# VH-VL binders against q0atu2, part 12

Target 1, 119 residues: q0atu2
Amino acid sequence: MLDKKARIRTSREYRNVFEKGKRLSGRFLIIYYVENALDNNRFGFITNKKIGMAVIRNRIKRQLRAIVREYQGQVKNKHDIVLVARAGIGKSSFEGMEKDYIAIMKKAGLFARNANKID

## First folded at step 11 (VH-VL)

Design j3
Fold by OpenDDE, look of step 12:
Structure j3 (fold): chain C 119 residues (1-119), chain A 123 residues (1-123), chain B 108 residues (1-108)
Amino acid sequence: as target 1 above (119 residues)
Amino acid sequence: QVQLVQSGAEVKKPGASVKVSCKASGYTFTEYWMHWAKQAPGQGLEWIGEINPDWGDTNYAQKFQGRVTMTRDTSISTAYMELSRLRSDDTAVYYCARDTGSLFYPTGHFDYWGQGTLVTVSS
Amino acid sequence: QIVLTQSPGTLSLSPGERATLSCRASQSVSSSYLHWYQQKPGQAPRLWIYDASSRATGIPDRFSGSGSGTDFTLTISRLEPEDFATYYCQQYESDPYTFGQGTKLEIK
């Protein structure tokens, strides 16, 4: 999993992102993002029952962590970012989810335009 | 109907550990922050910490850091609070309590409480 | 941390009287982060007032919450026998969550 310092871990931190952050919707993900006063990015995740059964949710959580971890070095610093899984994500492929993540992060201006899958 | 049912009273010796359980029902366990509070006999309420039941992330009050561990078992919608290196001033009723708001937007107030678990620490 | 000081510690009144309970914060607290609970002996606390002035579900109209900044008040317009209990204020303006020490409302 992500380093502790790279995670949104408290209720207050989640609320802060929701209250002050910007919202963008992708096909499978919604992101809320806001600048923080730190030198690093922090990520939070919301995966509720609307995306499927526990087995599906667990898979999605694992995949989301993997995606975020893979691309964390390409994300502009000093942001708190919460990823909310949309209902359709349960039927998506990993590649589809990854593509959606990259697209939405680019749209948010959090990735460089040339950001792409790392081989 | 939302319910939080806690484990029974415990009697422990100083230096021992205690693990209190809180079984949730009537709602989706993983969609609300779970909190724990302490109330010593005849005293007020003291916040211990919180846990994100979906991801397992925890946040503890400084006073309890290093001695408290909050966990959960999502398969049975149960939260746990373990307190180690017990001392006499740990004698208290311990409550689990649900945040009223959703996981993403917690409200910071608690709408449902467990019935409490008395933990007695004595030699 | 934000310290909440409640006053008085004990309030002795009779049914039918007006009760005024104070909660003072060591620093400013947004109304959305100030809440009240009622607790009776041998029972768990119960959410009573949230967001400084909103009554929780099932709470009678005789209860009201008010205040802003550092000064908050819980008022009971006409005390009923079932209202005698201990009341706690609680804040989540900043970590950690904190409670006031409580005001015990007892029958005179």
Scores: ipSAE 0.898, ipTM 0.949, lowest interface PAE 0.5, mean pLDDT 95
Fold by ESMFold2, fold request of step 13:
Structure j3 (fold): chain C 119 residues (1-119), chain A 123 residues (1-123), chain B 108 residues (1-108)
Amino acid sequence: as target 1 above (119 residues)
Amino acid sequence: QVQLVQSGAEVKKPGASVKVSCKASGYTFTEYWMHWAKQAPGQGLEWIGEINPDWGDTNYAQKFQGRVTMTRDTSISTAYMELSRLRSDDTAVYYCARDTGSLFYPTGHFDYWGQGTLVTVSS
Amino acid sequence: QIVLTQSPGTLSLSPGERATLSCRASQSVSSSYLHWYQQKPGQAPRLWIYDASSRATGIPDRFSGSGSGTDFTLTISRLEPEDFATYYCQQYESDPYTFGQGTKLEIK
């Protein structure tokens, strides 16, 4: 799973992303992102009960962690990024979430120039 | 009616561990940050740390790093704080407290507190 | 970490008097991140003032908060018997989210 230093772990840091971050919506996900003062990226996640029952919610959480982990090396550094699961995400597939993530991260300009990335 | 109910008082020997529970009711447990604070006898309040009860991420004051572990069980809406390698200066009342805002927009102030758990460390 | 220093440590006053409690921060704290709690012996703290100047639900208007930057004040315009307690300030500007050491407001 993601390194502790690559996670948004404090309530104050989440609030900063909410207040200062830029917002982009995809089909299943919304991202909020803001530059940070670190040398690295940090990722956060917002999910709630509207997504589905506990089994479904736990699967979505695992899939989101896996997607972020897979592409984190291609993300431009010095950003705090929060992924917000939209209400309809409980009906998505892993592939659907993955494609949505790639699309919104590309649109945000958060992938490094000439990053070696597979759609 | 929001309520935080903590486990009962404990007496421990130096070197032991203690695990304090905080059971939440009257609200959705996973939608608010939970905090823990220490108050030694006759002393002020000291912030220990926080937990995101949905994703499990934790953040501790450096003074407690390495000795404190915060966990939760979402199936019973309960937060836990475990303190290891107890010493006499760990004798204190320990409180859980809830942030008033959401996980993504926390307010940083605590509107509901548990009743406190007295932990006494003596030989 | 941000240290909050409250003064005085103990304030001895009579009912009917005006009380002024100070909280000074070692670094700048946004007003949205400075909060006050009241605590009576044997009880958990209670949120009293939030965002430097907003009264929590049910808090009488004789309590007011003010200040910005590094200097914050809690004022009680006319002390009532139930106001004698210890008051703590707390900051949320950065973790660890520290409390001041408290001001004990006691009957002279």
Scores: ipSAE 0.878, ipTM 0.934, lowest interface PAE 0.5, mean pLDDT 93
Fold by OpenDDE, fold request of step 13:
Structure j3 (fold): chain C 119 residues (1-119), chain A 123 residues (1-123), chain B 108 residues (1-108)
Amino acid sequence: as target 1 above (119 residues)
Amino acid sequence: QVQLVQSGAEVKKPGASVKVSCKASGYTFTEYWMHWAKQAPGQGLEWIGEINPDWGDTNYAQKFQGRVTMTRDTSISTAYMELSRLRSDDTAVYYCARDTGSLFYPTGHFDYWGQGTLVTVSS
Amino acid sequence: QIVLTQSPGTLSLSPGERATLSCRASQSVSSSYLHWYQQKPGQAPRLWIYDASSRATGIPDRFSGSGSGTDFTLTISRLEPEDFATYYCQQYESDPYTFGQGTKLEIK
């Protein structure tokens, strides 16, 4: 799992992102993002029963963390980002989810200029 | 209907640990932040901490850090608060309380409360 | 942390009278993050007013909340016997969540 320092961990932090952040929708993910006053990025995650049974939700959670970790170093710093899983994500492949993440993050302009794994 | 049912009263010796449970029903347990509060006899309310039941992330008041542990079992919609190294001033009624807003939009106020659990610490 | 100071500590009134309860914050609190609870002996607290001025479900019209910045007020226009209890204000403008020490409204 992500380092504690890299996670949104409090209700207030989540609330702040939802209240002040921008929203973008992808095929499988919705992201809320806002600048923070820190020297690092923090990620939050929202899943619900619409995704599927517990086994499916757990898989999705694991895959989302893996994707975020893989590309974490290429994301512009000083952002709080919450990923909301859409209902259809339960039927997606890992590759499909990864592509969706990359696409939506690009659309949001959250990748650094020198990012090399997103082309 | 939404209901939070807590475990029964506890009597402990100083230095011991206590674990209080809070079983939720009538709503999706993993979609609302769960909070815990302390109320000493004849005193006001004190916030202890919160837990995200879906991911297990916790946030504790500094006063309780290092001594409190909040956990949950999603399979039975139950939240737990464990307090260790008990002392006399830990004697209080402990409440679990649900955030009024969902994880999507937490509000920071509490609409449903457990009935409370009395923990008595005495030699 | 934000300290909430309620006044008075005890308020003694009779049914039919007007009650005014004060909650002062050590620093500014947004209205959306200031709330009130009612608690009776042997019972859990109950959400009463949220967002400084919104009544929770089932709360009578005689109750009202107002205020902004550092000064907030809970008002009961005409006291009923069931209104005598302890009232707490609560904030979450910043960590940690904090409560006022409470105002006990008792029968004179």
Scores: ipSAE 0.914, ipTM 0.956, lowest interface PAE 0.5, mean pLDDT 95
Fold by OpenDDE, fold request of step 13:
Structure j3 (fold): chain C 119 residues (1-119), chain A 123 residues (1-123), chain B 108 residues (1-108)
Amino acid sequence: as target 1 above (119 residues)
Amino acid sequence: QVQLVQSGAEVKKPGASVKVSCKASGYTFTEYWMHWAKQAPGQGLEWIGEINPDWGDTNYAQKFQGRVTMTRDTSISTAYMELSRLRSDDTAVYYCARDTGSLFYPTGHFDYWGQGTLVTVSS
Amino acid sequence: QIVLTQSPGTLSLSPGERATLSCRASQSVSSSYLHWYQQKPGQAPRLWIYDASSRATGIPDRFSGSGSGTDFTLTISRLEPEDFATYYCQQYESDPYTFGQGTKLEIK
């Protein structure tokens, strides 16, 4: 799991992102993002029963964490970002999820200009 | 029907620990924040903390920091609240309570409560 | 933390009378973050009013909530016997969640 300081961990933090953040929808993910007053980014994750059984949800959770970790260093600082898994994600491949994540993050302008893993 | 069923009354000695369980049913356990509250005899309500049942993230009131541990077992839709280094003023009824809103959009008010668990700390 | 002070501590009234319960916050609280609960002896609290003025499911219309800033009020227009209980206000404006000390509404 991500470091505690890199996670959205409280109900208030989640609500803040939902209330004040911008929303972008990808094929498998919806992201909500808002600037924070910190020097680091924080990530939150939302999964629900719509994406599949517990085994599927656990897989998706693991894969989402892996994706976020992989690209974490290339994301612009000072953002709270919540990833919401869409219903179809349960049938997606890891590569498909990764591609969707990159696409949506690019669209949001959340990657640093010097990012080199997103091409 | 949404139900929160808590474990039975506990009697503990000072310095011991107690672990209260809260079994949820009638809804998806992992999609709502679970909270815990304390109510000393004849006193008001006091918020202890919250847990994200899906990810296990917790947030505790400063008063309980270092002594409280909230966990969950998603396989049986059960939340746990453990309080250690018990003292006499920990004697109270402890409640689990569900946030009315979803994990992403919590409302900050609680629509369903457990029946409460009396914890008595006595030497 | 935000301290919620309820008044009076005890309110003694008769059925049919009007009840006014006050909840004062140590700092401003948005209406969306101020809520009320009812609790009877031996029972868990029950959500009563949320967002300062919205009645929870099944709550009679004789109950109303109002207020803003630091002053909030729960009003019962005409008391029924089943209304005698302890009422708590609660805030979610800032961490931590906090409750008022409660107002006990008892029968005269």
Scores: ipSAE 0.916, ipTM 0.957, lowest interface PAE 0.5, mean pLDDT 95
Fold by ESMFold2, look of step 12:
Structure j3 (fold): chain C 119 residues (1-119), chain A 123 residues (1-123), chain B 108 residues (1-108)
Amino acid sequence: as target 1 above (119 residues)
Amino acid sequence: QVQLVQSGAEVKKPGASVKVSCKASGYTFTEYWMHWAKQAPGQGLEWIGEINPDWGDTNYAQKFQGRVTMTRDTSISTAYMELSRLRSDDTAVYYCARDTGSLFYPTGHFDYWGQGTLVTVSS
Amino acid sequence: QIVLTQSPGTLSLSPGERATLSCRASQSVSSSYLHWYQQKPGQAPRLWIYDASSRATGIPDRFSGSGSGTDFTLTISRLEPEDFATYYCQQYESDPYTFGQGTKLEIK
């Protein structure tokens, strides 16, 4: 699981990413990201009631944590990154979410070059 | 109508713990940050900490770190604040308060407050 | 942490007078992160002014907020009996999200 140090944990930090972050949209996800003053990355998640009922929402939350954990070692440091689940994500497959995440993270330039894990 | 209803007054001995509840109604509990504040008798307001009720992340004022734990139960729309190793200067009214904005765009100001819970710590 | 110092601690005035309440921050606070609350005895605080100068819903126009940087002011142009209460400023610039110690506005 993501270490507490690698999580966006305060409301003020979320607001900073919303206000100052660059935004990229994928099919199922939107990312907002901004440089931080730390030596590490921090990840945040936004999932709202429009995704579906609690069972679906909990599945999506589990899957998003797993995807971020899988690729966190390939993410360039010093970024605060918030993943926003789009309304249609409840009908996505895990593979679909994963591909979407990889694509938008690459487009943002947040992965290290030639990262083999992304293939 | 938005309401935050807190648990009743508590009397505790030094060294004990107290757990105050804050039940939310009239809105979607998991879409707004929840905060807790302390007000000692005749004193001002002091921020204790906050919780993201959807993902469970917490942030505490340094003064309370190590003694405070904030949790929630989303199935009953209830936030909790537990304060351990109580001492006499923990005697206060404790409030829960909701941020006006969303989880991703919190405003940092609180439009709905619980009625307060008096915790008395007496030897 | 950012310390908010309110002055005066107690302000004794009569209805009809103008009140000026000060909030000074130990470091700069963006106007979007400075807020004011009113509290009467036995009640929870009520949001009064947000973003330094915006009145919360239902707050009379005799209340105005102003200021920037480290100096913020809450002004009541003509006091009404219901205005006598304690007022707190609060900052959201950085955690911990501190409150000032309050200004008690009491009837003379």
Scores: ipSAE 0.858, ipTM 0.927, lowest interface PAE 0.5, mean pLDDT 92

Design j3
Fold by ESMFold2, fold request of step 13:
Structure j3 (fold): chain C 119 residues (1-119), chain A 123 residues (1-123), chain B 108 residues (1-108)
Amino acid sequence: as target 1 above (119 residues)
Amino acid sequence: QVQLVQSGAEVKKPGASVKVSCKASGYTFTEYWMHWAKQAPGQGLEWIGEINPDWGDTNYAQKFQGRVTMTRDTSISTAYMELSRLRSDDTAVYYCARDTGSLFYPTGHFDYWGQGTLVTVSS
Amino acid sequence: QIVLTQSPGTLSLSPGERATLSCRASQSVSSSYLHWYQQKPGQAPRLWIYDASSRATGIPDRFSGSGSGTDFTLTISRLEPEDFATYYCQQYESDPYTFGQGTKLEIK
């Protein structure tokens, strides 16, 4: 569901977020975020082999896509946002990841004002 | 002992498609961006595009947009580049090349290259 | 897109001479995003200089890179026969990540 315009798709754009982005850590996730020159947000994902074998890694990827898709409409526009999966995320539940994402996105000030309704 | 081993030479007719493979070994395939480049006979290098082999995101040079598709199969550490609606000026050696940095901190320079795959488009 | 123009197209020199290969960008390129490759006939390119001035592993001290902004240079202080090759600059400032057209360094 997360369409191509809402994805960070180039290596150079990932590097820009790494170099210029602000960083916030949660229990299972770290986000890096920086303003972009577009009218929309773009999301990127970093998962490494340390989070588990292929089955676990594929589950985590699917769950992260689903979480971002669920809340994307509540995120303030004009940001490139990279989610970095921390070691140990493979033991997290979907609900645990979701709660972590909401908490760090709120702390970053990336949710719109109506986001006060977000768990 | 990083290696990128590409599929063998191909001869194709105009209008056909070709799929070139690039099998990686000696490193974790999903941790580095993969790039593809074209070199027509006697000509310089031309960047075609890149793929994030972990998440599958791709980015292509405009002149190849609509004709090129880059994919990968992480279970066999192999990247692919497919070029459709072939023309005579697609005759070239095609290279895969690895970025030296991580997915999140790529360097933009390529330390390992495949041996190249000659694609010949002829009637 | 950023166009990289290399000059000269062909450089014919004798062993022992100093070679200077130029790469000019159509827009500013950060030094961290300007790289050089060597390619010999029938072979894949090899990373030679990265980040404008850093030699790749195993590259002899006679090779040096310099420059900033739009003007970059690859210098070989004393040309040896094995240095015969084509050299390409490449930028990573913005996609498409273009290469220059190459400078063929041939032994006179």
Scores: ipSAE 0.873, ipTM 0.934, lowest interface PAE 0.5, mean pLDDT 93

